# VHH binders against Outer membrane protein assembly factor BamC (bamC), part 2

Target 1, 338 residues: Outer membrane protein assembly factor BamC (bamC), of Kangiella koreensis (c7rcp6)
Amino acid sequence: CSWFSAKDGTEDIDDRYMKSQQDLELQVPPNVKQIEVQDRYRVPEGVIITNRNAKGKALSLDPPQLLLVGGDGVREDSEQSHPTVWVRHQDTPFMNYVSRFMMQKNIPVISSTEKQISSDWISDEDEDIFSQYIGSYNLDGQRHKVTLEIIGQNANEVAVQARNTQSQRLVDDKWVTMNTSKTVASQFLNAFLGFYDTERTKEARERILEEGTINVSLGTNSQGQIALIAERDLIAIWEHLPSVLEDLNLSVSDRDQSAGIYYFNVKEPETGFWAWLWGNDETNAKVDMEPGDYQIHLAATTYGVSMTFKDEEGNLLDSNLVTKIYPEFAASFKSRGK
Key: E = the ipSAE of ESMFold2; O = the ipSAE of OpenDDE; V2 = 0.75 times the mean of E and O plus 0.25 times the DockQ between their complexes.

## First folded at step 1 (VHH)

Design b7 (framework vhh_7qbe_3; at its last look DockQ between E and O 0.01; V2 from the best seeds 0.00; counts 0 for: pae E 22.3 > 2, placed apart)
Fold by ESMFold2, look of step 2:
Structure b7 (fold): chain B 338 residues (1-338), chain A 124 residues (1-124)
Amino acid sequence: as target 1 above (338 residues)
Amino acid sequence: QLQLVESGGGLVQAGGSLRLSCTASGFTFSMGWFRQGPGKEREFVASISWSGDSTYYADSVKGRFTISRDNAKNTLYLQMNSLKSEDTAVYYCAAEDSYYGSLDWESPSEYDYWGKGTRVTVSS
């Protein structure tokens, strides 16, 4: 069946197939399949934030062309002469991801072992548009061979090193050998790390969507403010929240995945004989809230995920209001996990 | 009210290249290209995450086509090389503005917005 129409925000959210990539992580309690996860937030899917301007300029979300730094489950090994990082990894052979990266980016492979994979020539013109991932400055009229190698591994971490092994540039329509580049190697490694992070987040999300019932309780967020608490990862709550809002006849008006915010609307209630006759009063909000616009702020915590309710201006809702609406939200979440 | 506007379609000889562009009027999560050839069903071509780091391709175009995006310009690209007569189709830009995008990147039903399409004809 062919599809021709634009959806224009009329689509029923709970009827969609899911295709999002997510890279937010939660700390997992012990005793779960011996999976050790990062205890820090990952950046959102496909965004790698390694530097921020301390002068108060706006935060840049531009993709970095340097190795990942700090706080995101990747640590640089500065003692190596080639770009090297330690990444958290368990269970699956790490080289499966390296091979998958090479295949999905159409990078020609000249050799492969259990610890190393080496490319044939990559350039802006002869291969996939690889330059968009490792910096077109380094590929304009150039071609390179690169190697990814596991140089260290334990049960919880893998050390991955990139090397630029051969480089050439066009001079008078001839390929002339040039010095290899640490920058090319670093950009290649960073492209792989972005791919790896995306794939691991996708796999974690798929596993979480196969989990059972979502139980929600009253508690406080990390700032001590009243919130709904779920002992689930942020991705699971993010994925289920639109269906919960729809169950309660609340309309999602906007969302900001990077900030972890849902915006929703409480409709003015319809009452009286004609509303009853046409069934319009059955679409009224199922929670006792004043009509208007509201926000739900999701954040990972040491206990799971907090959901903090705010009004249109971003002010906290009264604790009495949150406790009043909590039972309907909790009941809707519980029904979603089957 | 996101709008998607494709450009760059046209007539090209077999073995040639074209670059399609799709400009979005606002924020998008995943984006993709689909195509519908004469007498054929609409088929998936390629998709890309909002960061650009996750890309997927149909087997029929892998190695010849490259999807990319420039978020500063709200623009999606499809570089089509080594074109074949089988690539003749109307090419559609698709986008999702929802976090709940499909885990099935090949399904048209997982995209919220569509362009009107741009025709690509590959001769001889």
Scores: ipSAE 0.000, ipTM 0.095, lowest interface PAE 22.3, mean pLDDT 70
Fold by ESMFold2-Fast, scan of step 1:
Structure b7 (fold): chain B 338 residues (1-338), chain A 124 residues (1-124)
Amino acid sequence: as target 1 above (338 residues)
Amino acid sequence: QLQLVESGGGLVQAGGSLRLSCTASGFTFSMGWFRQGPGKEREFVASISWSGDSTYYADSVKGRFTISRDNAKNTLYLQMNSLKSEDTAVYYCAAEDSYYGSLDWESPSEYDYWGKGTRVTVSS
């Protein structure tokens, strides 16, 4: 019962203490409410919030979403603490693709350097950049700041890392700070990688179309057999092949679209006197092949569209013959690009 | 892994229009739309090459539906006009994993990735 009566010395101390507390309260930053809200809306980085109304609700625990690493020169760097990938890249400044991504997706940028770009707030009202890629994460009433940074580079690869630097949620029409998430960073990085792949493929296609060319080289099909390899999609080669064959004075006799086969005929050269009289060199085959029926088998491969030549019986043409006719086929395709 | 998400389905009256969208989590090659009506098998609706230069349609939808894509957004679209009760179905987005594509665009087996579907109901 020591507090039954206060002593004069204690009262003096209490008065000084109360005045000091009042001064401290006047110096209290506006963050007091945010600290209290963080205690209630505290979300560990491994916990995924499915919607803005998750406060007080049971939180779903999902493993962090894995990066969407393709087989086409993208690999994950699992040694890093933040989502990081190595991207095959060597020809152009890599950050130009990052800048285009931010601009195309209407992502506001607050800072940009040679190796790092930092966003301002990104919400679900913007390009829906987070929710469209991984449906388990809902951005309704959330906003995030993210960075993309080049953390390593060699002659053939660039290491790009994503970080979620700040996160907030709407609470009674006010933005309140919440924990950052590696899931948000992974979703952002995956969105960029999808943009990067699409942009690089589009650029390659635009170069081919601008030049009005389809590049054809000698190579092998998926079975290791000699073939002509065209650097266009299978549908484009299928649609251009009749014009190529016509340009070479070869007659298309049939086609099997489901099997990817064109059947064509090499006619005998026109006979002596009439060929001489009428100058029918323009109607004779422009490739040095024996008269008869032939097949071209089309297939998609890792390196392009393969065009495999066969005789009437379905036997492979000799590699010397394929090599001999290649320049005329390549030249005819090179004049195409539609 | 590649993820496809469809949207834009709903209830519409006969003669009406809807636009379906399909967003991919990354780069896609050739893409298509398939549908499955009540008590029916999944059937081809439309397909589009990566470049957008080639489009193909099932006879039942030709002239009414238009397929298009925006590669910068990794998004496929299906504009459906003059809707009929027979168009009632769950609509699925599909994509293949090969840059060079397939010539059998009508076959579901040529597509490696599929969305979960979006429901379209046409009231008569």
Scores: ipSAE 0.012, ipTM 0.402, lowest interface PAE 8.3, mean pLDDT 74
Fold by OpenDDE, look of step 2:
Structure b7 (fold): chain B 338 residues (1-338), chain A 124 residues (1-124)
Amino acid sequence: as target 1 above (338 residues)
Amino acid sequence: QLQLVESGGGLVQAGGSLRLSCTASGFTFSMGWFRQGPGKEREFVASISWSGDSTYYADSVKGRFTISRDNAKNTLYLQMNSLKSEDTAVYYCAAEDSYYGSLDWESPSEYDYWGKGTRVTVSS
């Protein structure tokens, strides 16, 4: 269910949400210790079903509310009568994102203010609209109006609340009023949050890619293991690493963003009597590594991002080997950051 | 800083009606009315959420007073009907700027901004 993704978003964003379910087991190769949670690339923790009643208020949580919360800067406000989350946000007016969401998803808007946007009828009759995000359960033969509202703000966060304001169902070709649903509101909010995350991530990536040189040094990760240390944040390194690997004629085979792991392949060198003279240097790995599959584990450290190298089985590479490949990686990072 | 300006106060006979207004210099979240009678402490009258979906009233004014707001005008209203001598007070407009709704709507501490007040006198 990739209804958290935007049409023009990066492929990896969808995977982030899908892999951010609560208690999701990390993709860890055999014989590899799990990366500490704090060292992982942060992704949303998943969707939470809440049964919490607001203190001092008679809240009905029937049906249960389902909200996306967790390590992406979103937290639930469970004391609200309607689905509400606090979202980390500082710069561009938040409601611009709501507006973009409505527009991009072709959701009709009946009102838009500085703090609130209200939809017109959202129905499954409308193609390529909200139906793909809420699903047939809520929209099949039904139509709904939803409101997103900023209900709080601090220096770093915005509280956003979703309300299903009107609902109707089609009966004998007539729309009849039905009870509103917190579930519908929650789903709408989740859809927006997915969009928001996608947009923010995209913007961040763009900024990061425009940034200057990335300095890489030889050091140790949080576990005292030899690693390359990049003086950038996780996202920056995550975004640059494919280019670096490519530059080194290494092939990215897979990646796990939730775990902060890149998988790459070292190709067999072209063999032949004249390979050393005429061999297409362009096809050979530019690092002195044995052909095979390897892993790079990314983790945040006090000094930046550690890149720990492992073999196909998840074992740490020899310190000498890491030291050996360090100059090429460092040079590549430096060059790509320009 | 947000400024609140009350208006509409005056002398009215018991059983009469009066409409108070409060104009804010900018956007606000929850807004409310408080009053302070002679020799009394400031007390809660009514509050309204930003959207207007939620309203709260003191028991003493319930059914007689109606709070409303026009966000396009940044204006809060208090329609007071069936006024009693006990309603004589200075009425204060209050607003918060950080949250749409207070956990305790009746608590003055939940509000960040206050007007100077408008006097309402109900004669017997």
Scores: ipSAE 0.000, ipTM 0.248, lowest interface PAE 11.9, mean pLDDT 76
ESMFold2 (binder alone), look of step 2: mean pLDDT 83; pTM 0.854

Design b8 (framework vhh_7qbe_3)
Fold by ESMFold2-Fast, scan of step 1:
Structure b8 (fold): chain B 338 residues (1-338), chain A 118 residues (1-118)
Amino acid sequence: as target 1 above (338 residues)
Amino acid sequence: QLQLVESGGGLVQAGGSLRLSCTASGFTFSMGWFRQGPGKEREFVASISYSGGYTYYADSVKGRFTISRDNAKNTLYLQMNSLKSEDTAVYYCAAGLRYITSGEYDYWGKGTRVTVSS
């Protein structure tokens, strides 16, 4: 029932249930101690690293992993001891993007709060997943725990910091603790930033489709008859259509929401001295239609809403006429946004 | 008014598979699945955007369940594989009329029961 969907009345239903599920799955195990500080990291020069197979590899001091910065809306915070960026962000809760990143990439999570999310072990045992999420060929035979935390916020930016909180490597089929790495933290932060940028770009595109621009094209309704197709939901088209008709100097005479019909009138053109002198841009219809009464029938379709035009008798308008008036209707819908 | 009708529930053995369907009486943008098991709170299962380009899964079902949609039929699907006794629940279809990634759910079905036996 409707009460079932509107329990809280103030929270987004999807977000509410997603957060409840996350809270259950993100409980920290009672025997795990969180590492708060990692200030004593050392990278030995010329050290030979032995793997599970007792093979050696020389380690050199490489430059720190660069953060994915320099694009529009991302800047590094070099004053912090851990990899940190300020990201241009307004309106929606930033942690929703962090949570979606973890869920979509199937990164195991052991703890989540309003400002911090902590992973469980991210392991190279699933080569495809590990490579996809961390993006490093140098992490074979290793596993890491990482956190992303909001450490600051202002009117138009959010500061997000990554920490590698625990690391282990395989030695003779046993996991052995190793030093944490700012490189691992930077790689993880970069993976998130790439996800965030992609997600925000897609959302901006979807927002334009939903809120910013009503795109109208010529097409057919479910019966194969010529119609204008608006790429929005039925409620949005129903709410915007009166304004579109008004912009075109067409008078809405009636409407039947249950049937999805708008009734409108095309008035006789103004005549007389001033109308001849000053043109028809004031009160005359902006579409080339005969004076009279018309109907627009709305129906939901796979790609939006079909708008089928009929005359007073309920007969379909000629396809040549619909094609002729299409550009004016499309232009009028184009700026129908928020 | 938009109506949602779920189908495909039933009794299945642990480790088995089941496909749920939800058919909408009209156009929808956002859709998702929720469930409520015996002695549990209602929980999120999965959601999908209109284009199918955005999907989200609860940790408990990731890798086992796949959400998809057929916009030509106004139908939402949930393919459930490697079913566990913990998946026993009434599954609810939800739909919104706004085009957003996470979905605002204005309409709900009455649910379809899934029982996983071992």
Scores: ipSAE 0.000, ipTM 0.116, lowest interface PAE 19.8, mean pLDDT 71

Design h1 (framework vhh_8h5u_2)
Fold by ESMFold2-Fast, scan of step 1:
Structure h1 (fold): chain B 338 residues (1-338), chain A 123 residues (1-123)
Amino acid sequence: as target 1 above (338 residues)
Amino acid sequence: EVQVVESGGGLVQPGGSLRLSCAASGFTFSSTRYAMGWYRQAPGNQHERVAIITSGGSTNYPDSVKGRFTISRDNAKNTGYLQMNSLKSEDTAVYYCARVYKTSGYYTEFDYWGQGTQVTVSS
């Protein structure tokens, strides 16, 4: 006999996962558009070089430099000779974002190291990189080479600096060398910062979705034996399982991480007049299992993690019992072990 | 550290074949949380999705490559592939491999992709 529904007994776990993935909503196609800066009109935090003297002799040689600062986690380093910002960043290599930026914007790269990436010629024709951010900057008939470099780092921040290394303008169908510009460097840095913010937002959303509710279904392990299948990696299930067992009033008695086994105990239920009058004992198991010692064996599978239930002697639990306790385990995992 | 590296591009004549490879490190394509996608961009054109494969093996292709391109994955090598047959001049593009974290209908979102590999189909 079997308590498996025909659907649950024959349904492919991979098929259920594929359906879940295909149902994920995406509001925009893969981006070909440059990053949009919605707060272009805000006053940036940073150095604005202005002529404060009405006399011509006091004019600054450099145009005003505007950086995308003033948002959370970005601040200007005004002590540097080139446009530089400190960006709040932890846990991952910062240069991976620089590399992704260059690729997504179709910026040709001539050299790349652990701390520096250098472009080949960038023109205004293919991507509106320089004019999209902070002010209009006309690159019509101009092309530039730029670098982004990590010039400093601490536990919470990375300092990234932009330099315009070469510039040319088109004169009579020939490229002629012109002076490099801090404005070009600032525009390029701003384009990167906008990209970085967008990528970090996507990663934050991905983490929320990835760390969301744990879906558990009935299925089989690699040996074809009945099991609960959790749609997460082995480390996550190992870490959440104690909370799930606690939520169900099941006591973890031992564990063997190398073998992937949790040992737990089901206590004798409290009975009597006072328990009836005052309600059920809060320590009684929330799953209908015989009192005793049990095991849960975890193993990674193509579709997640199998959780195989066994008795004290290591014998498989009846499929009727596993089917019966499944809803409570599924509900507890769905709440992320709460 | 998450990294994706493409290889296998090159110059090929119309009607020819190429097999692109995508090697992943810092994550696995066998993870049920992600799908793997191939995308391309030709000069002057927008990025377009070429193929997607889910952890369960489901695949999707646009009409422009359907029946000519095949996406696959080797979990033991943590490597994805794009087999391209009956190549046409309009297939000329830089091809990118990406980790896809959301997919629904016509749309996908990816969070990690490589530097790309150039495919040129010409005489």
Scores: ipSAE 0.000, ipTM 0.102, lowest interface PAE 22.3, mean pLDDT 70

Design h2 (framework vhh_8h5u_2)
Fold by ESMFold2-Fast, scan of step 1:
Structure h2 (fold): chain B 338 residues (1-338), chain A 123 residues (1-123)
Amino acid sequence: as target 1 above (338 residues)
Amino acid sequence: EVQVVESGGGLVQPGGSLRLSCAASGFTFSSYSYAMGWYRQAPGNQHERVAIITSGGSTNYPDSVKGRFTISRDNAKNTGYLQMNSLKSEDTAVYYCAKIEYTLSGRTYFDYWGQGTQVTVSS
């Protein structure tokens, strides 16, 4: 229940509609009757960044293949000559996050366009951008200019490339030009990706902290199949579901935002002497389900959101089982609505 | 078929009042995935927001109409309303009712499904 922290200014779900609508109004052309209807949703995903925590390790001038990704949402583009990643991103202008990064880290900007931002000199002592460990071993008394550029985009992703455009080294209190490196570009890109992940996580957490009780009842989905009906909008239920599953000691194994599906695993219970000795109730699933893999399918309805439970093959769970597990899910959702 | 029919516009003198109606079919304003808004467009100007009411019942107004306009909805009739009081010449525009859909990424989209209703505040 501690996967988030309360932050001042947590946005209400109603306020999210208002704020997003205000942003859209500046982009509506007078000769167009419609704005695109978006039906593909996504939950902000964590990014695993390698080489950020070097722990005193020296940085290579010719690093091994860029390892900025270890999870969903970011992948490397190895065909580019400069460090490049594809970041899952939809709906909002991606460069707004780059601009916020530059401002929050006090990085001086020399030029900015809708697809590229160029920095002025950044000191190697800036630990938010360059690791203290890297500075200790490779970047002592250096300064660099870097750019971030959108080099490609599709419906689900934005390709971001970093380049180190100029570098200087401090020699006898004078700045002397030196060769640029892909290592500096990679470090800068990694710093931005860490910021981006933190911002997206913060936004998701602020949505989760929305005030109001989430009521869940037994009902049917639009196909007449048994389902849990959550009396809240689709965005709130999608954002709260991971914490609900965590509260119930269920492991999320995958997510499909476009289809509205969460995949989860029910672990085998701890058995034997150690479970007896320590009670191990803290890690066992809190719902009476057979160990295995399951799915929850979300769909918006007139009165809320339907959550339809399926097994690993995609077959509906029987109504007796859904009825049996309903109280625990309902209680967890109620506590998450605050 | 998703449709919105706006009505209630007309000619009124400055200081007058009008009540606009938005009748929806093919979707429900009380749906937890939707909100409803009123937008207007005067000749030569871009569209501007007039009022929004969310699925939770929260309302929002720009300063230009705050205190003069009130947005509401009747879920049983699947109809939205805009009560316009103390009308000014600058309120002259075509008024549109829009279904608003919120995405998981936090972006909001809306569509116009009707021809709008003309409001003219006469001199």
Scores: ipSAE 0.000, ipTM 0.151, lowest interface PAE 18.3, mean pLDDT 70

Design h3 (framework vhh_8h5u_2)
Fold by ESMFold2-Fast, scan of step 1:
Structure h3 (fold): chain B 338 residues (1-338), chain A 123 residues (1-123)
Amino acid sequence: as target 1 above (338 residues)
Amino acid sequence: EVQVVESGGGLVQPGGSLRLSCAASGFTFSDYEYAMGWYRQAPGNQHERVAIITSGGDTNYPDSVKGRFTISRDNAKNTGYLQMNSLKSEDTAVYYCARDWSYEGYTDYFDYWGQGTQVTVSS
């Protein structure tokens, strides 16, 4: 009977069921530690702001169509017969960005290799990729196949070329072949370049947010309510918040990671005879708040984390109070990052 | 009382397809703009991420499943999905869904792992 643990205790599936059962029973589930995945591009500090300019859809959409060039990091290769740009790129595989673009835009893929990706038919209704008009022509009843291919690479740049490989028009319920267009290829390449710039900007910003000191500003959450905005990811703020509260002589009474809430208490100041004699300022709250129980609600935002303060009942704290306590919270957070 | 329940696993032959579902209770996937992801663990191996989707709909996949797996979410039904196509024997594992703490969906810190659903790819 006592031998049962020798077999079942070594099975990963038993550990998983035990963990799930433990989460349900405790109402305070154990945190899952980070699992390592493929590394993203490593961006050095200070390079981000200077290295990327992209021009939006404000550029002419008439053939010949302009490519998203003219800034740092992207240049046109006018010597090629098909739309081609050289993109500043190092470190990570460039085709990963092409694959993400296809996936995010729900572009059907026929084939993919380490240097080329080919679409299946893309209809004229795909306005994320194609304007409702290409040149002076309505795209109604047209469909196109396109490719993106790496045609060259050096230490600092990748040459990517777009081709419109097949085009058809709908005639009497039958698809009829029509001539391919460099305009279609250019629009497809421009859509990718816009995606690439946005993706690399997000990655660069994430790197900056993770590496710097924890900067906290006064702002609003996604509901437009007053909040402190921390320029770090949610897990970093969650992990540093207990130390911040401790620095401010605030007692953490509970936490609910599932809801993103920290519960804390502001103690009655020691006003007795001994506090007067010994000067127990070191144990009193360092923020000017009335004694009682409070909540901090954390929520992810596009550029960081909002921290919304509430009272014991879950009512928002007065904006004047949040503004008043902000400097002490900001100072404590700043000391927690390098 | 927060939990997730994975379902849709089973036995399939190589080249087959499966659609996994992840039903959440006690929280919603739209709460606090969380991302959600799918992870798997084969016997004797470490857990690995196979898909993530941010609150804005952006997705990320490792090279091992890219082009074969598609993650999606239905906030109205409070359910996440993983469409798995062209399955290989290497895809055999227990699959888990979880909520991601990251504002960008780029960290691999998750909570609320469910009991998982077994996927076996064999002839």
Scores: ipSAE 0.000, ipTM 0.181, lowest interface PAE 17.4, mean pLDDT 71

Design h4 (framework vhh_8h5u_2)
Fold by ESMFold2-Fast, scan of step 1:
Structure h4 (fold): chain B 338 residues (1-338), chain A 123 residues (1-123)
Amino acid sequence: as target 1 above (338 residues)
Amino acid sequence: EVQVVESGGGLVQPGGSLRLSCAASGFTFSSGKYAMGWYRQAPGNQHERVAIIYSGGSTNYPDSVKGRFTISRDNAKNTGYLQMNSLKSEDTAVYYCARLTYSGYHRSPFDYWGQGTQVTVSS
């Protein structure tokens, strides 16, 4: 019989949590029909994901005022001869994630620069799981060298390209040169993208656990419609939203938690003689909106929560209006975060 | 303390049926708060989701088990279930149940998983 150590219970809990974090799942919405989030599996180890975005579609950043948030956050660059994707990224140096990927997967590195990392031979004879996986995918008895490179960058995206630079097959116990493959390059890029997504999601969760500032940016929901994007989980945003609305002098009229909707009212601003005497500014809405009834639709995304504004009939609010009220909502959420 | 505990695993012949149970403690399943999912992992493979029931009662299944597996829950008993029919050798795995938060994206810090129950399909 085996004895349990005093910390076995804690380790068991940690093991369950770590297993769930290693699952490459995108989202689990509570009511998919009423919430804009799609339920789909993310990238399994060794599955190509470069085809997730529309193939052959020309690159467009229109409209310029909207950030791309929701869905994949990754799009294929079909104009390149080698597997290439544009990844939404604007925080830390992108190559830090590439370096972490190589190190954590025990991929041997022959050279590294600010924009390019080149592997040494990756073989099915390597004992680490990732190298064995690549070898199995490429057929037994093969080895490959691959390169990952930043080939482009803009304010919110980084273009990363994979190349299979050399390939050999084992013949009579000797390595013999063979043709390189775009499939090998795509597989390697796919593995990196899965790692990147997991790492970014973990970092977002660590911010949630720290109870830090609730950051809200202007972006789009899963349908490409203008929305406010909060970098917290849906439960936290749902819990904080009543206080945010109250801070902005907006009256909550109803809630539908299953659908992720808050209903609120903007009252007529009181101006004139009596407001002058009694300081009506303390009760007037702090956002410049027409009096009436409105809706906020919450939906979970890969990196946070989209908040989509609608009128009483369920029609989207104008993008100029959402842009105009954004600063006050962002400031209120920032003050509520801890 | 929040926990989920799986039971009902075992050895079964190909074409047979098995029902897994997931008992929850320290929280209550309710509309609008939690989804419940079933996941499996076979040696050498990654975890995959085989069923989910959302807080509103909607369900989803991958093509590999669609039509064969059925997920359900009993809020009064605070227990989830996975009914597995027409079992195949490929269904052999450790099965896990998970409470998934309303946040719904890639494994919230508030998600909880069980220790797993072994299902073996063989003749």
Scores: ipSAE 0.000, ipTM 0.099, lowest interface PAE 21.1, mean pLDDT 70

